# VHH binders against F-box/kelch-repeat protein At4g38940: the designs that were tried, part 1

Every score and structure here is a prediction.

Target 1, 370 residues: F-box/kelch-repeat protein At4g38940, of Arabidopsis thaliana (Mouse-ear cress) (q9svj9)
Amino acid sequence: MSSPIIIRAPKKQPPEPPCLISLLPEEIVVDIVARVPRCYYPTLSQVSRRFRSLVASPEIYKRRSFFGCTEQCLYIAISKDQTSDIHWFTLCRKPNGQQFSGTTASDHRLVHIPTLPPMPMHGSYVGIGSNIFVMGGFCNWKITSSVSLIDCRTHTAQTLPNMPKAVAFPVTELIDRKIYVIGGSDTLSPMKSPSRIMMVYDTDTEMWQLRARPDWEAGKKWFSSVVIGGKIYMRTYHNSFVCDPNDTSCDRDEVLHSKEWWSACVIDDVLYYYDVRENCLRAYDPKQRAWGVVKGFEGLLPVACKWSKTVSYTGGKLVLFLQKTEKTEIWCAEIAVERREGGEIWGKVEWCNVVLSGNFHIMDCVAVVL
Unless a header shows other numbers, all headers, positions and changes below count from the first letter of the chain; antibody chains are not in Kabat numbers.
F, E and O are the ipSAE of ESMFold2-Fast, ESMFold2 and OpenDDE, as the mean of both directions, binder to target and target to binder. V2 is 0.75 times the mean of E and O plus 0.25 times the DockQ between their complexes.
[cut] stands for letters that were removed.
Atom coordinates printed by the task and the answers are left out, and those that the model quotes come from them; centres of patches stay.

## First folded at step 1 (VHH)

Design b1 (framework vhh_brivekimig_d4)
Fold by ESMFold2-Fast, scan of step 1:
Structure b1 (fold): chain B 370 residues (1-370), chain A 124 residues (1-124)
Amino acid sequence: as target 1 above (370 residues)
Amino acid sequence: EVQLVESGGGVVQPGGSLRLSCAASGFTFSSYAMSWVRQAPGKGPEWVSSISGSGGSTLYADSVKGRFTISRDNSKNTLYLQMNSLRPEDTALYYCAKEGYYDSSGYFEYFDYSSQGTLVTVSS
C-alpha cells in the first residue's frame, strides 16, 4: 500500500455531429434558403457544396418570387479602358455587426462577374425581372443590331434575335413591359442626324414594332431620359421634352430644362439627379413644375467630382455613383428620400464609400429583381 | 491640357499619295479612340476614319474606303492617315480628333478638334 500513481489517457476528439439541416428534404431546404437575404448567400455557399449549388440555382430564385422575398440588385456596365467593350459588375452588400455610424465606412463594393462575356458599349441596357437585355451599341467600332439576354440568377448570357435596325446611343425606356428604343445612330459619322425611327419590343409577345420617332428639335445630340407616369421625359443639349410614346408629339418643359439633369432617376414620380458643380441632389416635381434641393445630408458626399449617376432603389431610396476629378476612385452612396410636411424633400445617407478603384468608367447601371 | 498637332498636308496631283500625322499630348493616348475629320472649303466637317485605342479596330467613311488607311503608334503618341489614290474631292483641311467616352450621347460633337489642321489640296 503506497500513494496512487495518476495515469492520463490522451484526450479523444469526439466525431463531428452531422449537420441537422442536411437531413431535411430538398424542398424544405430550398424554402428556407429562398427566405434568406441575398447578402448571406456567399456565407451559405461556404457551408456545403449543396448550399453552394442551391444559391446559384434557378429554383431558389423561383421560390423567392413565390414567397415575395425578392430583392432589387444593381448590375453595373463598366469599361475598364475607354476603347474596350463593357464588363458587368454587381454591387455587393456584405452583412456586418452594426458597423454603420457617421464615420464608419460600409463593406459595399463592385464585384466583377467573370462568367459574362464582354458586350457592346453605348447600346440599350434594360433590367426586366431577373434578366438584363443588352441591345445594340458598338463592338470593335461597328454598330450592331445584336441582342443578348443576361440571366442574373445564373450569371449566364444567351443570344436572342436581332433588333430590326442597328443602333448606338439611343434613348431607351421601359414602360408597361415594352422597351422603347428611340433615336440614336446606325453610323459613327458626325454628319448624320439621329435616327428617324423608334423600335418597340413587347417582352410578352417577343415581337418588335417600327414606329415614327417622337418629334423634337433637329440637331440635338445629348440625350438623358426618365419615365414618369407613362411619359418619357428627355433632355437634349438645348431642350427638355415630355413625350407620350403612344402619341409622337412632345411638349417642351423649360423649367425642367433649367437644370442639367443628366443621368437622373425617378422615385415616386419625382425626378432626381446629382449636381456635381453645386454638390447637391436636385428634385423635379412634374405636378408642381418646380425644382427643389434635397435637404438633410449637406457635406456628407465627396466633392470635386466630374461625373454622377443616380439609379432608383427599393424603399424610396436611390444609389448614387460619383467619380472624382483628381482620383481613379468610384464612390457610391445609398440615399433614402422622403417627402415631409410642406412639400420639402429630405434625404438620409445610409452609407457612402469607395466601391471601385482604378481606370474604370461606369457606362450604365441596371436594376434587376432577384 | 489636350493638344493635337497635325502635319503632312500639301499639294498633290490626282492619283497621288500623302501621309498625315497627328502628334498628341496632354492625355493618355492609348486609352482613347482617335479620328480624322476633314472640312472642304465652304462645307461643314466630314468624318473620315476612326481607330480604337489599341489600334485593333478601324472604321472608314464609304468615300475613302479602300484608299485611306488609319494607323497609330502609341509609343510615340502619334496618329497617321495614309491617303492613296487622291481625288479632287479629297481637298480639305484635315483635323485630328480625340473621343470623349463620358459624353455618351454625341461622340463626335465632343471630339477635341485641333484648330490648326493640315491642308490637303488635290489639283486637277
Scores: ipSAE 0.000, ipTM 0.294, lowest interface PAE 11.7, mean pLDDT 78

Design b10 (framework vhh_brivekimig_d4)
Fold by ESMFold2-Fast, scan of step 1:
Structure b10 (fold): chain B 370 residues (1-370), chain A 124 residues (1-124)
Amino acid sequence: as target 1 above (370 residues)
Amino acid sequence: EVQLVESGGGVVQPGGSLRLSCAASGFTFDDYGMSWVRQAPGKGPEWVSSISGSGGSTLYADSVKGRFTISRDNSKNTLYLQMNSLRPEDTALYYCTKETYYEDSGFYYTFDYSSQGTLVTVSS
């Protein structure tokens, strides 16, 4: 305490204290990270090696599920040049008003996932939990029965046992934890009718079954489909049908067919699609058997588009992708929809931005829970 | 039965030209758009060019714009692809395809799998 003469050399300077987070028990760190939105995970992975390992571990996703902190994430299957192998992209958001760098400023962007392999064209994609099932399609001018499972927690893919039969261009829907793969083709010939097979994958037993297809119109190869109330609503060029996959009969719906409802989605038992010719979002109510136009955002979306796709999103929302005719731009908008008295539907555009530039084509969009 | 028979391929030097032909039968040719698609060994198919049924509208992949010209002769049920300023990267089997009118939905062109294509090799 006084001023004694120091004869011995001073002790080594203490090392810089370790990060306080590294002193916490792992269970506490996992609990904290699990409650953080996924858009912050890239930033967290740069803070420490511990966080980098943690955000890629199955443990964090189990903890998020346990706490009810899961998010619906969109994975988009994209082809460059329309006939090339399909690559996976995810819709990413920058947190706290940050923007992606590039020719157009935006806080939303489609980001390529380079660790995932290319997928066959015209196959089926189904999101279940944190996984995407990839089934069938064609590669090297041959139709395949291959099945792959993508784990969206790690961005890794593995091969699963094949489907009973090879198929491309099927109608594929998830009903009561069963994947129905209906019709499609075993050849690329444009004049051949769809296959009369139906393959059903039971996600509980992990087994494929081959079944006879109901007597639905065979039509052309090109179908659009959605599920409402456990029934498959499907469109061919000539007709629209409402079919029960466990029944042989189906009913035509001429009112449904009066609109070209390609690439539609379903929110609260209402079918939505975007009409690029009239620049409006259309809704079909199967209970009223009537088409309506969604109000409240006229003039807020890009025009002169050649293609659209809608996908349902959590909280009564849909995500709309639009491709410009004269520019190689893919636009994306998030639209909240609300049903009002008398069946009138109103929409609010939450955001709308260019998410990808170049000759890219969206083949499918899959929602997973992470 | 739709039948498409491609011809006109061969070996050509870089900077050279080739004209591909596709003889179509089994459908009303002028009612349908037609496309050219190519596939290099070990790679997936790549769309090259499309033409409307009337011939009034054409579309090209960015990799071939300004070098390739698609055309058709509806009186002869024949599709053509004039390929100029050929590059080694243009080496592939070339297939002609009958497309559908479902382009508004973002659907791919459909192909006749029975077709053997015509081989184009760009080398010295």
Scores: ipSAE 0.000, ipTM 0.214, lowest interface PAE 13.0, mean pLDDT 77

Design b11 (framework vhh_brivekimig_d4)
Fold by ESMFold2-Fast, scan of step 1:
Structure b11 (fold): chain B 370 residues (1-370), chain A 125 residues (1-125)
Amino acid sequence: as target 1 above (370 residues)
Amino acid sequence: EVQLVESGGGVVQPGGSLRLSCAASGFTFSSYAMSWVRQAPGKGPEWVSSISGSGDSTLYADSVKGRFTISRDNSKNTLYLQMNSLRPEDTALYYCAKTYEVDEWGDSVEYFDYSSQGTLVTVSS
């Protein structure tokens, strides 16, 4: 015979003093919270269940947009050790004077989003407003035409209509409210040359079109790309091209190709990438057709890194991710860039910290507006 | 440094069987999909089979479906290819390859990364 199980329920707490803000109409509370920086939202979510629900609601993000109080947020697609799966992390900041707890105290950290499902390998990601479009890749060991939408306000995912063709490893760019998906492979026979097709998604009509791809060098090559002035700048192993998405012709740029500008970003029509071999930030101005080195922060960033990724950020800034060669550390730095008299580009490191430790690999980084 | 060492090749008669092994080092083996690729004399490389990092998903070329089985032992960092009902057309140099990796540039991905000489399979009388 078993004895009765005694479960002690927590004592009824004495009534807390009324939270004065809870007496305000909901419209006024939404207006107030919408003007608060997002770094305070975790603190607000601890005040009450009402605030926790509010900071995750679509209504608060609509109000932030209406007031012009939106912030650019970075979402990072990361492959974990032992899984082969891609999971979403976000770059989080603590309010001034506070730091993340643990063995690495810092103001910034990559934080896993456990509510989002694993993503397809080698698919494409595009940030539009508060959403991330996820397109193609390998799903259940098949190259897929599937399209998913991640709502970054709620951290939920939904399925959208498929692309006309399955694709993995494409170049994907957003120009004039259209998503261009170019090249890649439409079969899991990975020794095949890149596809000669281009798919275009119109975000206004919500329709896909299949088009002829701009003609360029064929072969076993993967592409890196940026958009400058409505044109797609693209790097293969052997050539760099400047392509107009409304024209099938592409021009080679041999000066651009003289540097290995992988994982580049664009600020004010200037291309930036970090050279891990020479430990410098390089800038290409397509109007001058010349490479320069960004001055002003020499020796301030980690050395002995095996890869880098740059992402454009609000206010003429970029975010730089660096992976150490001899350590399982991902470093992140925010760099403000400015053009000075004489055309020299100068940079200032606003902060630089380890943001993730462990055997993780950054697959992509997407900026959204929240 | 990534190292892949293939073994288990040899001469076998048509209808025979061979088991190929690939010993991997220099990377976290269980985090990467692995493939077998072969190159027959005077031909280009042909993809044979792939297996996910966990081992739960496998793919095969139509020419080998039902005859070949890909497997892995993540505790031993070893990839296997069990080849049954071998045909003269299966004669080739066989390579194992790391797939689903990010190059040192971040946005560049190699479908296959192999640095070894492979293992020779000859199917003949």
Scores: ipSAE 0.000, ipTM 0.219, lowest interface PAE 14.9, mean pLDDT 77

Design b12 (framework vhh_brivekimig_d4)
Fold by ESMFold2-Fast, scan of step 1:
Structure b12 (fold): chain B 370 residues (1-370), chain A 125 residues (1-125)
Amino acid sequence: as target 1 above (370 residues)
Amino acid sequence: EVQLVESGGGVVQPGGSLRLSCAASGFTFSSYDMSWVRQAPGKGPEWVSSISGSGGSTLYADSVKGRFTISRDNSKNTLYLQMNSLRPEDTALYYCARSYSDEGLYFDEGSMDVSSQGTLVTVSS
């Protein structure tokens, strides 16, 4: 009793199986990569052409948002000599145990984004979601009404419809998904008063509204601003003001003005700025109308600095940029702040190192979610 | 205490040159934009020139463009105005002034802290 025999052609030995991950559907690979911290994405881009394309695609960032795996990323507008256009840099971190090369070994650096074109300086720069809005400003000695949108997922820029009016040097703040562009000028004449016009962009409707407002400070320009509790806090050389953008009221705060709070940030309704003269981080509570000094990191930051800039960061943290008087080095520190029993504010320096060397000027810092 | 002290004024013939200096103290000089403002006898103040905190950007009044050069030395906390091809109408008391903005050139008199001392420039034949 013999069974039927099926004769098969001899087959050559199959090649070794490819990496198992290369056999997964793209949607599964996207789900896996979306849960990986972004600092590993440069390493993943070296694994294959598939991963290189994936980490540069909008799809990965949609998936990160869907899974709640997004990270706050800082984009910095930098001018080399303040005479022409800004260039975009991002604050990059190396994964645990890796460092950037240099005379000072560190895991953080400002990295130039060469794919983005130079953009107008002294305009409005606003981060919303994964995008940066670049509005107005100064280009080739002309003030512009142009609007560009930077997609930080792809590092590409597109042109949007212009603002109703050209403006440079405005106070610009984001409140409840509306961009308020206040004051500024349509000319470079130093003898011209700030604009009495407020332009409001609604990011949900994609429409501009012009709102007239009084010139509350006759002949005075606004130099610095922050948002606290839905109100815009502004500093000029002579005065500090609190403005409700939904009404024309403007109150002076002389206690706030008692400190030179340039380039400040806000965490949990408290204003922070770094005093380069006294080498301390100062905090202002607008509810108590009182200044305090943040404790806990004395002697841990560079001294003899000529300027500072603070930027709020997720999780009750701020990022501090400092430039030394005798060096062309830009230092950066991440500081966690907490309010302790008795109302004292304490800080912890998470890291501090040189992030950029050379004759560079920080024009603005923008936070996006990626 | 903020102090701005001008020097370098004098009497010069038409077509001549002068260099004005302003010594600054009591503040972080490199964080402030600086300007020159002049006032002729019997006339109101006139803005002349401005320079950014970094020294990278400069602005000039139309009356002085191509003749005057503003500069600064942040290591010495000193502002300069090089005045060439001087004219009788340049005769004035010259003041230096500070404004806050290391990020741009936009000044008005209401935002400037103008020195009270000044330095006299007389252009006469």
Scores: ipSAE 0.000, ipTM 0.263, lowest interface PAE 12.0, mean pLDDT 78

Design b13 (framework vhh_brivekimig_d4)
Fold by ESMFold2-Fast, scan of step 1:
Structure b13 (fold): chain B 370 residues (1-370), chain A 124 residues (1-124)
Amino acid sequence: as target 1 above (370 residues)
Amino acid sequence: EVQLVESGGGVVQPGGSLRLSCAASGFTFSEYAMSWVRQAPGKGPEWVSSISGSGGSTLYADSVKGRFTISRDNSKNTLYLQMNSLRPEDTALYYCAKGSDWEYLDESGYFDYSSQGTLVTVSS
């Protein structure tokens, strides 16, 4: 069976004598706590029952938004030890140089969220505000049209009205507050021709619209996608395309296709992916239609990896996940990228550690704002 | 046109062994992960095992780990499943499946229902 990762406090400490801040009106305490980084919230929850309830309240998260103190948080969909369902983990850090316990000391870990139930794999996972939409995929060896909404403030899930059609392995992108679910399969073969249907969810009206998809090389399976400038960039084994979801045409990009840009992300209109064969971060500039290699961190990342995944992060950064070929370790690195004059891109590794050990597989990564 | 042809099934007593083969055509075999999926009478499909395009990585369902071995010969465009210590509960129709990347398609084991599969019956 799979063994989940559980972070436990080394010892239980009683609260200190009443401090002066406990005498302040609640509205003042909410204002103060809302400005505190979330990595301190576990410590605050140990001060009193009042603080424990406060850090989980919807009010504190609304206050954080009002003050502009929100943080981008990463939620990772992971499969465990030969299971078909995904389980949710979140990327956590310790403040002030504190480290999680374990064989390898580190201030970053993927922490399992036990209050969330297992969910279908190979579906659509979209972060909007403080919520994650989970749509479609495989459930009990069947392709489902079910939709669940995860509230990341409370780590609870609720069911929403189903999609118009069941689908697994779609291309899913968020553009202008609309979720586009394109292609995919309603059969058990991922290599069969994709559906000619496009489903669009309008987050403002909370309604699904079923549309015929544009003419995007009918009969081919899509394997990777990103959004740049309101256009969907898609890769199959045979071609890479640039498509406008509101237009019936798409353009082939042979230069983009010259690299196997799986599990890519976008920062400031530049596409990034990590090449595990050459051990380098590659960047594609769609305006110049040219590939480049990100400079400045050569030799700082683990080698001999079998796959990678990049995710964009606030402040011109990306998060990179790597899995070793011969070890049951998932590595994670945060890389700040900077575009310099002449089009050169430079990167700085801000941290790099093992974040999860065991027979685990990353299926997707979603960013929310808390 | 992608075509997968399974063979090697048969009737065997508990504790016996069988080796299944899948002959692939219509695509560049070495560029795709491959999987074995089975369907027992009256049950839904169950993923059994997957192998990467190069053969460097393999994955097994807990129910078969230590008893079954997946392998491939890219020069012959053929996928294999060596089944040892067979049990009555291994009785099923076995299918091979073409995957794009076993890291993403491994657990559910997608398969092509257009193939006939190969029947394995474990009984005395």
Scores: ipSAE 0.000, ipTM 0.167, lowest interface PAE 17.4, mean pLDDT 78

Design b14 (framework vhh_brivekimig_d4)
Fold by ESMFold2-Fast, scan of step 1:
Structure b14 (fold): chain B 370 residues (1-370), chain A 124 residues (1-124)
Amino acid sequence: as target 1 above (370 residues)
Amino acid sequence: EVQLVESGGGVVQPGGSLRLSCAASGFTFSSYSMSWVRQAPGKGPEWVSSISSSGSYILYADSVKGRFTISRDNSKNTLYLQMNSLRPEDTALYYCAKDEPYEFGDSTYAFDISSQGTLVTVSS
């Protein structure tokens, strides 16, 4: 027999109310959504199952990169003072003057990401593209060589091949697509000196190398560091150093060390940190080897703070976190900085709000591009 | 310049009590959270307790909860650990530590610090 048998299908439900965008080919919808600012993505995810899938897909973020529509997003590693586990939060903004509910009304909040696993204490975090590399640290009284990759497009984590050696409390910097992991401790033994090794990860070859570290004194587990002009600027308790990781030479900078530049950031080859004692933003110019105070926002930031943390942001800006001495409030401010005629640095506070309330402590802040 | 001097250790019978002190100098004591860490013979370092800069927030290791009390006197730049109901397992060299400005809770050390600690021996 050459004739097909036709079976009558049951009557289908009418289609859902049409949305003009939902009628377009997928390639065009992806193109449109990729050009939308990320602060609208939660709203888009509520429009339909199609949009919810799209805003969570790697395809959207590849398209955003292709069109040059990417945004720098801040991911903050936070410890609650009733736990040793580190949890991920992201800095979120409500669009169109909308505000987050709670004890303090603001359009900016730190929002917990419950789908990401807890992180080890005293490890290293590096943002590269849309990913966070999590390296080393301390878990269950053991120092680990583990490496994890967090994909910020999907908020998923995966295990990568281990570092050559276990380390906690290292100096970790990204220079020319290579991650330098320097010093720290590979044991909890009180009789062992701090690590004398440097591990270098090449993000292009995806390979680790062991190298001799620059000659510097690393008398304590605690370090702060920044990169300026391909050199690592490092603060220990006793000294501040300027080191080329590809050279064995390392110079002390006593003028740099004259300030307690913990948790500093770098914008246009200038080092910034916030001084909670004198309530001012300080800037170090390595060409002049001199400290200055950023002008233009006196009295606009909260006072009586016990700690600060700065992170650099796109467009000549920094983000500043502050915790009040007598309150469980974490404040956040975005500050635009510029060098003016005569070499003075001026700042403008774009916004300043409470972003998290409760017994929380910021361990690190990572910028990714999405 | 930072100096931490631990004292108050000694030999005590099981069930006894000791009070450890840590005298701090060379930094603004009231601006930092502080911790007690111990190392038993043949074991790695063990975090014991932490206290926030103001004294408002306190954490204890499960092994010492209900037996030990951490406290501080910011006017005297001194950290204390009151140890009650001592057990043979509490035998260790005890160290105090200055935490990072942003650090609180679980703490670890590369012990190349100049302090000698204070020895607690619980016999029997």
Scores: ipSAE 0.000, ipTM 0.270, lowest interface PAE 12.1, mean pLDDT 78

Design b15 (framework vhh_brivekimig_d4)
Fold by ESMFold2-Fast, scan of step 1:
Structure b15 (fold): chain B 370 residues (1-370), chain A 124 residues (1-124)
Amino acid sequence: as target 1 above (370 residues)
Amino acid sequence: EVQLVESGGGVVQPGGSLRLSCAASGFTFSSYAMSWVRQAPGKGPEWVSSISGSGGSTLYADSVKGRFTISRDNSKNTLYLQMNSLRPEDTALYYCTTGLEDYYFDSSEGPDYSSQGTLVTVSS
């Protein structure tokens, strides 16, 4: 035992001499800051009250979009328990080779966003532009039809019109600016068959439509899905399906099902997932209907992990999250993938670090553009 | 690898009591909700009860409310079901499962995740 846990505020620096930037018109300052990478924004917020207000304003993100200086940012939904509320974290980077203090210092970490409210478990999260749509899920031991919009520029949430039906545990995918919510349950009964209903939200018209869902076998306990070529690829416990959301039928793909492709992502129409048992990144090409292994980074990632999650990222990259079996650590790696001569897929680990410590579970990852 | 081992079943007379146990391994037990599901002879699976990872919240099927109590000991990675005032209708094979997912079972095939279960027979 020792002293109480002390959380120190950032060191208060003495007043700086007037900065030359204080002589510039506000519009010029906004233009300059908009071109600065977001990893420098925490540092800028400490320079002056003016900069603190500026980096938190919607105006700066509008200017970034106008100048083409936007960055993909990952928002991670994290829970400690299947029935506890979900909290939002963001993947943050330190500037140019700078590190957080300590002998195991890393350029990257997951940082809690305390201003965002807790989210329901087993709902759906979809990133569109600078916003996250939050739909359905389980909250206070009840399945909800509620829809919320998180504005990632301001870290504020607003309520939107409800879905036609309450749902938890659905397959949810974004295709051509429409959000498809398929299957799921409106009760907590573990025996209820998945809903035969599909709900479609058109982000342009802001209207929900109720439709017949694609045909598939009676649901099993685990659903994972990705979109390739406008079709939804989904894995249940017993089968993998390729479904057109505009048709009532799904085709089985036994080759796709031969691997346990949970928490997969898609880059250039190829499905990727990380196999924690064999410690390799696997790729499925739906045109060839064959599985391959990504080469080039053997031995560079942590081993003895109990789960993985991949998220596609700009520039032919994916972000991989791993949790070790015996440690309360979440590891994260950024992997660039490329197709080389002969059709082989090669990967390069650009960085790999522990990003969060403690008893946490990643529920979902959402990419937004800021 | 997730493993669940149920025990504590047996033959009892109507009005009797039994305590079922489920020993869990291969995952962080305290981070997951747990459920009891039963399958009576010739019938599909029926959800019985669920408990949150912390143990702070519980849910019960209407058929067992006031008679059954779900609990857990996270230090021992064990889930329990205390069954009181047992009825012939409670005769079933009892399974423990992780989470609250309604896709745990195919009602035509029975439990697809649980181990062998534990048999409870209420003698008539």
Scores: ipSAE 0.000, ipTM 0.313, lowest interface PAE 11.6, mean pLDDT 78

